VH-VL binders against b7kms5. Designs and how they scored, part 254

Target 1, 80 residues: b7kms5
Amino acid sequence: DTFETVRNTIRIESEVDESLRQLCHEERITKETWLEAAYLYLCEKPEELAQVIQLAQERLSQRKAIADYKRAKTMQERFL
Short names: E, the ipSAE of ESMFold2; O, the ipSAE of OpenDDE; V2, 0.75 times the mean of E and O plus 0.25 times the DockQ between their complexes.

## First folded at step 14 (VH-VL)

Design yb16 (framework fv_miptenalimab; at its last look DockQ between E and O 0.02; V2 from the best seeds 0.00; counts 0 for: pae E 20.7 > 2, placed apart)
Fold by OpenDDE, look of step 14:
Structure yb16 (fold): chain C 80 residues (1-80), chain A 124 residues (1-124), chain B 107 residues (1-107)
Amino acid sequence: as target 1 above (80 residues)
Amino acid sequence: QVTLVESGGGVVQPGRSLRLSCAFSGFSLSTRGVWVGWIRQAPGKGLEWVAHIDYDDEKRYSPSLKSRFTISRDNSKNTLYLQMNSLRAEDTAVYFCARTSFYDSLGLRYMDVWGQGTTVTVSS
Amino acid sequence: DIQMTQSPSFLSASVGDRVSITCQASQGIKSYLAWYQQKPGKAPKLLIYAASRLQSGVPDRFSGSGSGTDFTLTISSLQPEDFATYYCQQLYSYPWTFGQGTKLEIK
């Protein structure tokens, strides 16, 4: 079997990325295959998927807050 | 001085609807990074998070209340709302609105300013 | 959902005492923990955020510590105005949840 892959850039929080990298190393898998497998697994687990979505939503909100803060700070510094 | 003033509370029968308001002063609801939300407290009980809304109108709800409660805001009036439908006896509580700030290093939220609350009583 | 368990539920102490209240999360929440103080008929007041950060205007006799699952609020020397109910809250994941509260009473 052959499958087509798509390249994309994924930015992961540094501590999470490090932990994930370590896990993948220990289990002799890749982050790509981990993500694929995790998604496919969660597609069959609606309750677990809902929990992951909630966590992902919170993390996105946190990223937005940090980004906005940094922008605001930069703006303040420009006008001082 | 940042102040929050809740209103709209009262006594209602089960099944009815009620809309709470929270008037903000000292800051704008349109300010990036600032969130606002509702927390309630049943008589003699602890605190329960209800819902919050961010600067991009993204809404988060307590799962048990999502089907009946709707959070919204009017930036032009600097006012936060909580539409409560199909009210039940267990919804009896003091409802607080709160400003939700964040710790810049982690982006984690905390509620740094609270209103004095408005009382909602659901009884036959 | 993440459950927050406070201990003790009730605490009696005297002015000048050092007291500690603990909060345990059912799962790791890193430092996404806040502490609030509430007096009868009043709204909660933020004391500590990010597990250990003192909110502006709060006396430095209040301190927070911990990470992961176990957290502690400490009052180094109780003052008369400190007798109240205290709550912890996790803001790590939705739904945000509070501990059941700790009522600090005068002995």
Scores: ipSAE 0.018, ipTM 0.744, lowest interface PAE 5.6, mean pLDDT 91
Fold by ESMFold2, look of step 14:
Structure yb16 (fold): chain C 80 residues (1-80), chain A 124 residues (1-124), chain B 107 residues (1-107)
Amino acid sequence: as target 1 above (80 residues)
Amino acid sequence: QVTLVESGGGVVQPGRSLRLSCAFSGFSLSTRGVWVGWIRQAPGKGLEWVAHIDYDDEKRYSPSLKSRFTISRDNSKNTLYLQMNSLRAEDTAVYFCARTSFYDSLGLRYMDVWGQGTTVTVSS
Amino acid sequence: DIQMTQSPSFLSASVGDRVSITCQASQGIKSYLAWYQQKPGKAPKLLIYAASRLQSGVPDRFSGSGSGTDFTLTISSLQPEDFATYYCQQLYSYPWTFGQGTKLEIK
């Protein structure tokens, strides 16, 4: 059986990615199958899914703040 | 709702030191992408930027004050400080703390929230 | 340091008048200019940022214009609450200097 797949590019913080790569290697799975399995598992666990969504929102906010700060510092350096 | 409250002002003799505090509420001092700092105003005079510090501890000072004044922060108390050493009569002023926010990705800046000020009088 | 020169230092006007205050920078600052209002015994309040953008909650009778070195704050129809001191500030390069202020008084 073949599944229809979509190509995606995803940025993951290096420390998280390293940990995930080690887990996948030890369990003999791929990152893509881990992501699919994690999502499908959480679909059956609404309270756990809500917690994951909350954490994802926190991480998104922090990544946005870091990006805004770095752009502001770069603009400052160009004009100083 | 963001508020800033200064404290630590008073009357001191020339050559002495004084530490001002600024307590933040409704806003975490560790918030990325904003800066906090001090502005002063001598009696009957205009505004003078003193110093600021960002969440990454990068500090900038007015050149005339950098040898005597030190800005710092304590994130656990959500508090900004200004240590003022070797005080002179010309340091007599109301000292305000203020937050600097950014408008967009070009880094257009403005001081959007100010405290009510604390008065420092240096007199012999 | 970039010097900010406001003109005039004092301005006397009546309620309903149109008033303009200018600010000149000693070198180009693009649009990195803010305007503040300060009433006696109070902290400054931000009016205009990025030279021309009105801060939330500020009446639309206030407007700002200019870029580069020459900037203007305009109040289209003075109200009693507008009598105050006004400051410009450049935030283009350190140190972030203010103009010397313009005191707007009731005539």
Scores: ipSAE 0.000, ipTM 0.591, lowest interface PAE 20.7, mean pLDDT 85
ESMFold2 (binder alone), look of step 14: mean pLDDT 89; pTM 0.928

Design yb17 (framework fv_miptenalimab; at its last look DockQ between E and O 0.68; V2 from the best seeds 0.00; counts 0 for: pae E 16.2 > 2)
Fold by ESMFold2, look of step 14:
Structure yb17 (fold): chain C 80 residues (1-80), chain A 124 residues (1-124), chain B 107 residues (1-107)
Amino acid sequence: as target 1 above (80 residues)
Amino acid sequence: QVTLVESGGGVVQPGRSLRLSCAFSGFSLSTRGVWVGWIRQAPGKGLEWVAHIDYDDEKRYSPSLKSRFTISRDNSKNTLYLQMNSLRAEDTAVYFCARTSFYDSLGLKYMDVWGQGTTVTVSS
Amino acid sequence: DIQMTQSPSFLSASVGDRVSITCQASQGIRSYLAWYQQKPGKAPKLLIYAASTLQSGVPDRFSGSGSGTDFTLTISSLQPEDFATYYCQQLYSYPWTFGQGTKLEIK
């Protein structure tokens, strides 16, 4: 009751999600508290935050490449 | 058959600018899911990734080169460009253009087609 | 930046030998690793992508293995045309870095 929360869904790569679930289990925390803590920790560390942002941009590029690949493959298969 | 041909290399003095071109045959730069970019190799040295651009015009650069180099393309000419400003002696290299392709829906990448390169020499 | 360290830097071998070249990443890159062959005066040629998948048209004496941080390129029976410089490249995180290369020469 102290803090407002928002219910959202996110999509996480399966292997990353499994690893994160294992970590959270071992450390007796939840994914939600891990995400909140990670963000709050990084807010105090500009250089580390910049590194995380760069890695996040690469992961977005990978996801975009997957979507582009699927569309290109679908067009090729429809044509053939 | 896909081919890439670089041009625009030459000898320049430090501090000057040079624009490289890469002409594509056998595929279109506007093809979705294909990225194109530049790799360089200094004489007797290894390979260094410089920059790439995708079909959505998203650009990425090696951090050490970001302030001086600009990648761009002209889809009507099927041509990739690299604008290199404030050139230094350490920019002396053979510059290759290359196409980045993807293995599958997981986004695994590799550079499957390379040009033969164009030589840039920066000397006083 | 992810550093890619190849070893050995220089390798001398005879036709018919089995040779291995290793590549170590400074942090995990999963299987986002490619191997290239480069002959003097020529552009690099892709051999293996996704750490272990052989590119079409590449002889099956070439193989790749590994994931995470440690990767190996193996040539099971060296042929005269295999004497070249070999590079690994990670494509997991920008900048997409290469190893320093391994020059494979005939003994």
Scores: ipSAE 0.000, ipTM 0.634, lowest interface PAE 16.2, mean pLDDT 85
Fold by OpenDDE, look of step 14:
Parts: sequence; structure tokens; C-alpha cells
Structure yb17 (fold): chain C 80 residues (1-80), chain A 124 residues (1-124), chain B 107 residues (1-107)
Amino acid sequence: as target 1 above (80 residues)
Amino acid sequence: QVTLVESGGGVVQPGRSLRLSCAFSGFSLSTRGVWVGWIRQAPGKGLEWVAHIDYDDEKRYSPSLKSRFTISRDNSKNTLYLQMNSLRAEDTAVYFCARTSFYDSLGLKYMDVWGQGTTVTVSS
Amino acid sequence: DIQMTQSPSFLSASVGDRVSITCQASQGIRSYLAWYQQKPGKAPKLLIYAASTLQSGVPDRFSGSGSGTDFTLTISSLQPEDFATYYCQQLYSYPWTFGQGTKLEIK
């Protein structure tokens, strides 16, 4: 069996990314292996997984809000 | 000149269904930057968030109401709906629709425009 | 769920008075806090959003402060039209929740 990886582009909020980078540096791991490990861990923890999913949904909502705000602002500026 | 007008309220028996409508004017629901939702207020009580829907038709509900209530919108009619099933006495309230707006790059939300509400009374 | 606790629930004051209403969140909500005013038989009216930003058209005698868990709505000099019920709301996480309300009555 071979260990195959898939390349993905992941965009992370800047403050979270910085914090995560620091953690990974201190612990001598990578963001990639951290994400893999975190997911695998949560798969065995249904309650914790549910909490993370809820948080992720809220963060997605915030991203949408930010995007919509920027769009609305752009539209307003075009018609002023 | 943004206005929201709720309708569809009335007196119903427990277990029945009711659909509320909220007609928007002064803005289009198909325009980015507009989220809409429902808030209710039982007689003599405080405000309770019910549900909202974003531009992409993603829906969020109060956990206690998710199984019985459905929020939807018709952009062609510029109207927001709240389908209420299996109504209970505790659902008796004035139901407000509101527009949700956003502030700065932090994604802060707030409800800046409200309708005058429509009254729902659930009684046997 | 995040609980919002307002204090006091009832407040009696006179025209010209300076009054403050507090709202405490059960956990940190950053600045995702709004204040509303509601008069009998009317819909709530937005006063403050983002904890401290005054809504357009609202008199500047209204102000909001705070971040994290503790927030305050202040009316610097009460006017006759300010006697109403006030609510705080967190929009930090779902479900969005309101405080119990503060009824401000004339003394």
C-alpha cells in the first residue's frame, strides 16, 4: 500500500492561521498533519465533532456576511 | 423607504398549520447583502429569534423550532415565508420579520428594519 | 446556547436623568451585540449595533459600550420618548439570543 496525498488550497482566517502556525512550529508538526490528526480524532468523538461542526457553520456564516457586506458596499459606491 | 409587512396571522387550534408572509419593499431579496428572518414575542414576554435565511438560501433555526418551522423566500415576489406546523399554545406570539444587515469586515450582524408584526394565537 | 442577562429588569427614572442598562453574556461574544428599543404595540427599533455603533437616525444621547461579556447601554439625558423596553441581542453564535429586557418607566 502507498501513502498518497492530495494537494488542496485551504484559505484560513489570518489570526487562526498564525496561531496554528505557531503551534505547529512548537510541536514540530505541520498544518497538514494537524488537520489530518484533528479530523481523525474528531471522527472518534461524536459530541466534540458536533461542536466543531456547529462552530464551522457559524464561521461560514460570518464569511458569507463579510462577502455580502463587501458586495453591498461596492454596489452602493457604484451608484453614488 | 424600506418596509416589511407581515401577514397570515390568526387564531388556530393546536396541531394545525399556518403560513406567515412578509412582503418586502424598497429593496430586493435577490440583491447581495440582504438576509431576512423571523423573530417572535409571546404576550408580555421578551423577544425570541426564530429563523433566518441568507442570500444563498441557507437556513438557520432556533433548535427548539427547527422540526416544526420552515423558513423560505420567493425572490420573484419579494416575499419571506414562515411555515408553521404542529402549532402549540406556546407558539402564541406576535411574529416579526426583519432584515439582517452587516457591519465592517468582522461580519457583525444586526437587524435594522422590522415589520410591525402579525399575531398568531394558538388555542383550543 | 449563549445566555444574555440584562439588569435591571425594571428601572424608574425621570426626564433628564442619566441611566445605564447592562447586558452580560454567558460567554465571550466579542462585539457582536445589538441594542433595541421597543414601545408597547410596536416593533423593536435598532439603537446600537456592533456593541457601540449608533444606528443612523438614533439620537446621540444613546451610546453603547463593552466587549467580550459585559455591555452597557447608556442614555445620557432621558427624554419623554425614551421610556420603553430595551433589549440586548447577541449575534455571535447560533441561536441568536436576546436579553430578558429592561422596562424603563417614568418616575
Scores: ipSAE 0.489, ipTM 0.864, lowest interface PAE 0.9, mean pLDDT 93
ESMFold2 (binder alone), look of step 14: mean pLDDT 89; pTM 0.925

Design yb18 (framework fv_miptenalimab; at its last look DockQ between E and O 0.75; V2 from the best seeds 0.00; counts 0 for: pae E 11.0 > 2)
Fold by ESMFold2, look of step 14:
Structure yb18 (fold): chain C 80 residues (1-80), chain A 124 residues (1-124), chain B 107 residues (1-107)
Amino acid sequence: as target 1 above (80 residues)
Amino acid sequence: QVTLVESGGGVVQPGRSLRLSCAFSGFSLSTRGVWVGWIRQAPGKGLEWVAHIDYDDEKRYSPSLKSRFTISRDNSKNTLYLQMNSLRAEDTAVYFCARTSFYDSLGLRYMDVWGQGTTVTVSS
Amino acid sequence: DIQMTQSPSFLSASVGDRVSITCQASQGIRSYLAWYQQKPGKAPKLLIYAASTLQSGVPDRFSGSGSGTDFTLTISSLQPEDFATYYCQQLYTYPHTFGQGTKLEIK
């Protein structure tokens, strides 16, 4: 009867998080149910899932780039 | 300052292979945050992104070319490569190498330095 | 793949004119767009990144605007050296596709 759940902490870009919170509020759902529904929906849509994976890969690269930029800026302030 | 020099272009029969090189000077290909890659332009046509490789050796390809083209690099020679297999007439183009030397604070990567290109002609 | 559609494909204008070139993405790309200029026989040159930020050394007669799916490159007072082909490129998802180009001829 009771679903077994896993507690997770995730970090979401603030602009994306704000938009997602607004959507969830308007639709009267939670982030958790949205994530579950989105994944389950895409499981039966291989081509659409591949497109989502491509976007996720780009966003991962973007986060790496931002971290690299911040690290480089900190080193410049320390050494130059 | 920073220069990129492509080489290895030429005339090739369909179905054959060709390896392009791009030598960088004025900076290191191992520089943190740098992507280097290839863009091509068929005669009279627009620009087409081909492939990129980053400083951590992560590679991305145009989906239509992924099965036939391989990007690689040799950091000790400061050189980028493009291995092109099973060449077709549609691969006839000028191939540019380019780099992004800097991520901005938003994580955007834009190609700020380009070579002058090398011409590949695939005769049918 | 995200399709990038430029309009017009060809544009003829006089020195001193204000011209605009548009670029439309097939899905939202936020502000992850760059504009390039390419003169005949030469490699492309970056003009604008992040949709609206001018690259260092680019004259301020060039400007970019837009977000989401619709973007515009504007040249406020066309100069003879602005004869070139202009390309947009989206940087939101792989593959990082280019528009088909807009050839600008100076009358």
Scores: ipSAE 0.006, ipTM 0.685, lowest interface PAE 11.0, mean pLDDT 86
Fold by OpenDDE, look of step 14:
Structure yb18 (fold): chain C 80 residues (1-80), chain A 124 residues (1-124), chain B 107 residues (1-107)
Amino acid sequence: as target 1 above (80 residues)
Amino acid sequence: QVTLVESGGGVVQPGRSLRLSCAFSGFSLSTRGVWVGWIRQAPGKGLEWVAHIDYDDEKRYSPSLKSRFTISRDNSKNTLYLQMNSLRAEDTAVYFCARTSFYDSLGLRYMDVWGQGTTVTVSS
Amino acid sequence: DIQMTQSPSFLSASVGDRVSITCQASQGIRSYLAWYQQKPGKAPKLLIYAASTLQSGVPDRFSGSGSGTDFTLTISSLQPEDFATYYCQQLYTYPHTFGQGTKLEIK
């Protein structure tokens, strides 16, 4: 029984990443342990978890919109 | 000339079901980047966001309506639908459909074109 | 849910007046805010999105400002066609809630 970690690639909005990095620095923690702790905390807080899920869904929609725009723009540039 | 035309409204008793339609013209629902949704307005009241559907058929709902309402679309008919089940008096409203555009810098979606609405009245 | 509170709920003004309507969010929504105009018996019309970007075709007497929690819609010089009800909407978190509306009436 050992404490094992899994390596993941996480892409975060630059503004959020900067703020999070600053917070982690001030509190002498890591983004990894912050994410772990935040998830564990929210698992015990159903109302707060629901709020985070709502926000996460919106942010996903926003990413989709941006991705679609970039694709469309790229296509336009290719055919001009 | 983008046009949205709602239909299917009427008077129904509580507990019944109703399906609204929104016919789109001037653009195709199958086009990437096109999102559409529903907004309602009770008599003499403000606007209430109901649901939207994106170009990949991903659906988002108002939490209070998710269990009773279903948004869908038929690209072949260029039509958006709102299936309303277990209707209540408080569902009485004008129901608008809208096309949703987006701001590229933020990815936020905003409703840039609206239909004139269809009226739903739920009463005993 | 994020609550949007508009102020005032009713506003009386005259043609040519400068008027402002405010919208306050219960939490930070960055610039994810839109303004709509609605006239009686008509569908809402988009005026401003991203808090301050004017929708195409909307007169430049309309402007939007603000970020975070406090937002303002300003009409620099009221025209007869501007008397209507105005709504703000946050687009930051589902559900995309509206303010309660501001009815702008002729004095």
Scores: ipSAE 0.077, ipTM 0.785, lowest interface PAE 2.8, mean pLDDT 90
ESMFold2 (binder alone), look of step 14: mean pLDDT 89; pTM 0.915

Design yb19 (framework fv_miptenalimab; at its last look DockQ between E and O 0.05; V2 from the best seeds 0.00; counts 0 for: pae E 18.0 > 2, placed apart)
Fold by ESMFold2, look of step 14:
Structure yb19 (fold): chain C 80 residues (1-80), chain A 124 residues (1-124), chain B 107 residues (1-107)
Amino acid sequence: as target 1 above (80 residues)
Amino acid sequence: QVTLVESGGGVVQPGRSLRLSCAFSGFSLSTRGVWVGWIRQAPGKGLEWVAHIDYDDEKRYSPSLKSRFTISRDNSKNTLYLQMNSLRAEDTAVYFCARTSFYDTLGLRYMDVWGQGTTVTVSS
Amino acid sequence: DIQMTQSPSFLSASVGDRVSITCQASQGIRNYLAWYQQKPGKAPKLLIYGASTLQSGVPDRFSGSGSGTDFTLTISSLQPEDFATYYCQQLYTYPWTFGQGTKLEIK
């Protein structure tokens, strides 16, 4: 009769979060129900799930590249 | 300036193979966050996406072509390749290479740099 | 996969006219839509990405609108160099499909 839930903390880029929040508000849903629905929908669509995973991998790679750049710049500035 | 130059097109008979090349200048194929790939255009027809490869060598293909076409690259030559096997008349087209950027604000993709194309003609 | 349908396939217009070209997706693609211009014997040139964002160096007489399934490319005042074929492309899901094209010619 009740659904068990777990609390998770995630970091989403601010522009993506704003866009998602606007969508959820307009559709009268929550971000968490959207995430659950998106994942459950994709579980039955292997090719589309693979495309989402591909996009997620590329976003992860871009975040790492930006982080590496910022780390190198901060190191140079510390030894001024 | 980023430039892409295709080569390797020509006239071939059905059932034969051909390998296309795309040489990049002003841009490294190993750059994170961008993809490179192939688009084709049959004579008098529209554009058709063929395949893409990323910096980690992950490949994606048009479903109708993936059994016959293989995308690859050689980072030391900064060159993208398309191996086309078992060629058919419907593969006759101009083949363009293109860069797809992924670094916009929302992760949107777009093909921002195109080569001039190389022509493949498959005829009896 | 997602079919992209452009309308019209062929368009005759005069210099100075305002014209619109539409593109419809068979499924929602949000704003993952690009527009390209192609002149004979040349590669396509990116005009608009994200449905409405103008690429650097593209004249501001070009504009794009739409989200979801219905998209429009508008040229507010045609110039002689604008006579070309225009394509939309969805980059939402593989395969990344193009519309069939709209050929814009001088009346």
Scores: ipSAE 0.000, ipTM 0.602, lowest interface PAE 18.0, mean pLDDT 84
Fold by OpenDDE, look of step 14:
Structure yb19 (fold): chain C 80 residues (1-80), chain A 124 residues (1-124), chain B 107 residues (1-107)
Amino acid sequence: as target 1 above (80 residues)
Amino acid sequence: QVTLVESGGGVVQPGRSLRLSCAFSGFSLSTRGVWVGWIRQAPGKGLEWVAHIDYDDEKRYSPSLKSRFTISRDNSKNTLYLQMNSLRAEDTAVYFCARTSFYDTLGLRYMDVWGQGTTVTVSS
Amino acid sequence: DIQMTQSPSFLSASVGDRVSITCQASQGIRNYLAWYQQKPGKAPKLLIYGASTLQSGVPDRFSGSGSGTDFTLTISSLQPEDFATYYCQQLYTYPWTFGQGTKLEIK
């Protein structure tokens, strides 16, 4: 089978990316196919998917909080 | 063209067993995102989820029925089964089979196709 | 188990009326909520899934809203064929559970 692929830019937290890259290397797969497979699997597991979504939301919230803090700090440094 | 047709219902005495069948057509269970299951409705009452089978043949049951009911399928026959043991009066109901699909973007589940149901009456 | 509570249990209305049925979950179910319509002697019919997505083929006078614990099914203008019993269902966690149902009768 042939697939049409879409190129996406994905920014992953460095520690997670390193761990995932290592796993993919050991298992002879790619991060791309891992993400595809993980999503397809989770679509068949609604409870697990819900848990992953919750975790993802928490991680996003953390990213935003960090970003906000950095912005605030930068502003303070500029105006003080 | 997707159809579900239940059969096997009837009148049985308490303690007996009964096996329901659901013949489905117009779709394949080998496709991800398609599950099948059973829902029942007692006379004049609401809907009650009974059991379902997912793509990986994992079975899920209503906790109160798990010990007596067994769901299974035969993909070669495109048929879903519900083995009902130790039947009780409270098991009297119309039993529907349904296809449970999902919206792949969010993994949302819903029962989009139902059979017309088969009636099971448990009475002494 | 997650309990789904529908209100009202019975509703009388006239053709052309705007009606709303509510469903409350005992705990958060996000948007894993479906609405069904059932007429006497017939199988349930899916109307809405994902709390607000209209099933293909269902008239757009039907709409669903809500998330978390509180959900609403709205019929903007009742038609004669809309008098039936309606059920909500959560598919967030096992066991999947239904509301008690709402019987919509003609006034």
Scores: ipSAE 0.030, ipTM 0.750, lowest interface PAE 3.1, mean pLDDT 91
ESMFold2 (binder alone), look of step 14: mean pLDDT 90; pTM 0.935

Design yb2 (framework fv_miptenalimab; at its last look DockQ between E and O 0.03; V2 from the best seeds 0.00; counts 0 for: pae E 15.4 > 2, placed apart)
Fold by OpenDDE, look of step 14:
Structure yb2 (fold): chain C 80 residues (1-80), chain A 124 residues (1-124), chain B 107 residues (1-107)
Amino acid sequence: as target 1 above (80 residues)
Amino acid sequence: QVTLVESGGGVVQPGRSLRLSCAFSGFSLSTRGVWVGWIRQAPGKGLEWVAHIDYDDEKRYSPSLKSRFTISRDNSKNTLYLQMNSLRAEDTAVYFCARTSFYDSLGLRYMDVWGQGTTVTVSS
Amino acid sequence: DIQMTQSPSFLSASVGDRVSITCQASQGIRSYLAWYQQKPGKAPKLLIYAASTLQSGVPDRFSGSGSGTDFTLTISSLQPEDFATYYCQQLYTYPWTFGQGTKLEIK
């Protein structure tokens, strides 16, 4: 069996990325295989998947807020 | 001078529908970074988050209410709505609308302005 | 869901007293915690957000501390207008959840 992989850029919060990196190191796996496995596992766990989705939605909202704040701040600085 | 005024509350029988309104003044619902939402409080009980909507019309619901409640807004009227269907006795509460701001680089939210609430009573 | 547990549920104190209310989250919520004050027949009022940031217009006798799972609201010297019910709220993960409330009564 061979796997076709797709390269993509994933930006992860620094603290989460560090923790995940540590976990992967300890368990002798990669972030890629962790993500794949986690998704596949959650696909079979609808309640757990729902919880992860809720968390992911909030985190996205937080990122939006941060992005807006940074934009606003940049604009203010340009006019000072 | 930000104000929120809820309306549409009343007494209804179980199974019926009701639509609440929240009129905003002093700010625009289309302003980025500003969200609005609903919180309810049953008589003599604590606060319960119901739903909120962001500036991009992304909606978030309490899981237990998502199937029956719909949050929406009309920017032209600067008004927030809560459509409540299949009402139950346990939906009896004061319903507050609130503006939801965010804290700088953390992106965390908080509800800094509340309306005085509108009362919904579901009884046979 | 994240459960927020406040302690105590009821608190009796006198004007001038220093009082503390605690809120414990069932899991880590970092600093995504707000405190509200509610008086009978009125809407909640925001006191503290981001666990420790005082809302504009709120007296500085109110303060918030904590991070992760354990949080505290402190009133350094109670005033007559401070007797009310207080709620904590986590805004870290949907659904946003509140503590059960703490009713602060006059002794």
Scores: ipSAE 0.231, ipTM 0.821, lowest interface PAE 2.1, mean pLDDT 92
Fold by ESMFold2, look of step 14:
Structure yb2 (fold): chain C 80 residues (1-80), chain A 124 residues (1-124), chain B 107 residues (1-107)
Amino acid sequence: as target 1 above (80 residues)
Amino acid sequence: QVTLVESGGGVVQPGRSLRLSCAFSGFSLSTRGVWVGWIRQAPGKGLEWVAHIDYDDEKRYSPSLKSRFTISRDNSKNTLYLQMNSLRAEDTAVYFCARTSFYDSLGLRYMDVWGQGTTVTVSS
Amino acid sequence: DIQMTQSPSFLSASVGDRVSITCQASQGIRSYLAWYQQKPGKAPKLLIYAASTLQSGVPDRFSGSGSGTDFTLTISSLQPEDFATYYCQQLYTYPWTFGQGTKLEIK
């Protein structure tokens, strides 16, 4: 096909997803095309891309910390 | 085939100005996704990135050169320029123009086409 | 600014040798790294981009590896035309800095 795609599963914070869904609806685009366009656009702007990557790293770190906390709490409750 | 040809180099005294040109063939500066820039090399030294202009006309400079150098382009002539003011002995170098390409699916970038360079000598 | 440090600065080798040149970034640059070959009096020529992808028309004796901060250019069997100066460059963030170069000469 002209437009080959790969199916991917991603997890997005619910409030961010709701905001993105509304934007995509208003602009008559999909989340997928928005993600592709945003990535391709930022690739032409190295400093801005670096800022986005830094923010993504911060969000990843926060999500890992929350997951570790929840796992530790579950283990404590199993052994009480 | 894509070619880049620099011109405008020469011998000048400190404090003078020069404008370098780079003529492009085989692709258009007016198309989206085209970035072009200047790299210099002092005699016996390594490569130094000088400046870059994207298809949006957004400009980036080496911090030490920004106050004296201006990059620009003329899409109707398919030509890139570097205006160099207040030239110093340390600006003596071969100046290359280069095209930056992007790898669309990954957004990676690299300087894939280079000119042969034009020599600037700043000497009393 | 991200500093790029090449090692060695000078390398003497014989035709047929396997040689490696390293490049270390002062901060992570993912795979935003290119390798260039430059012969005296000539413009640089792109060899490898994205750390490991060989540019079209470059002999397959050239290869690149690494990501993050540590990168290596390898020439598997040195040929007479490979005696040149080699540069790495990061293109992750401005200014797009080069390593200081590695001069590869015939022993």
Scores: ipSAE 0.000, ipTM 0.635, lowest interface PAE 15.4, mean pLDDT 85
ESMFold2 (binder alone), look of step 14: mean pLDDT 89; pTM 0.921

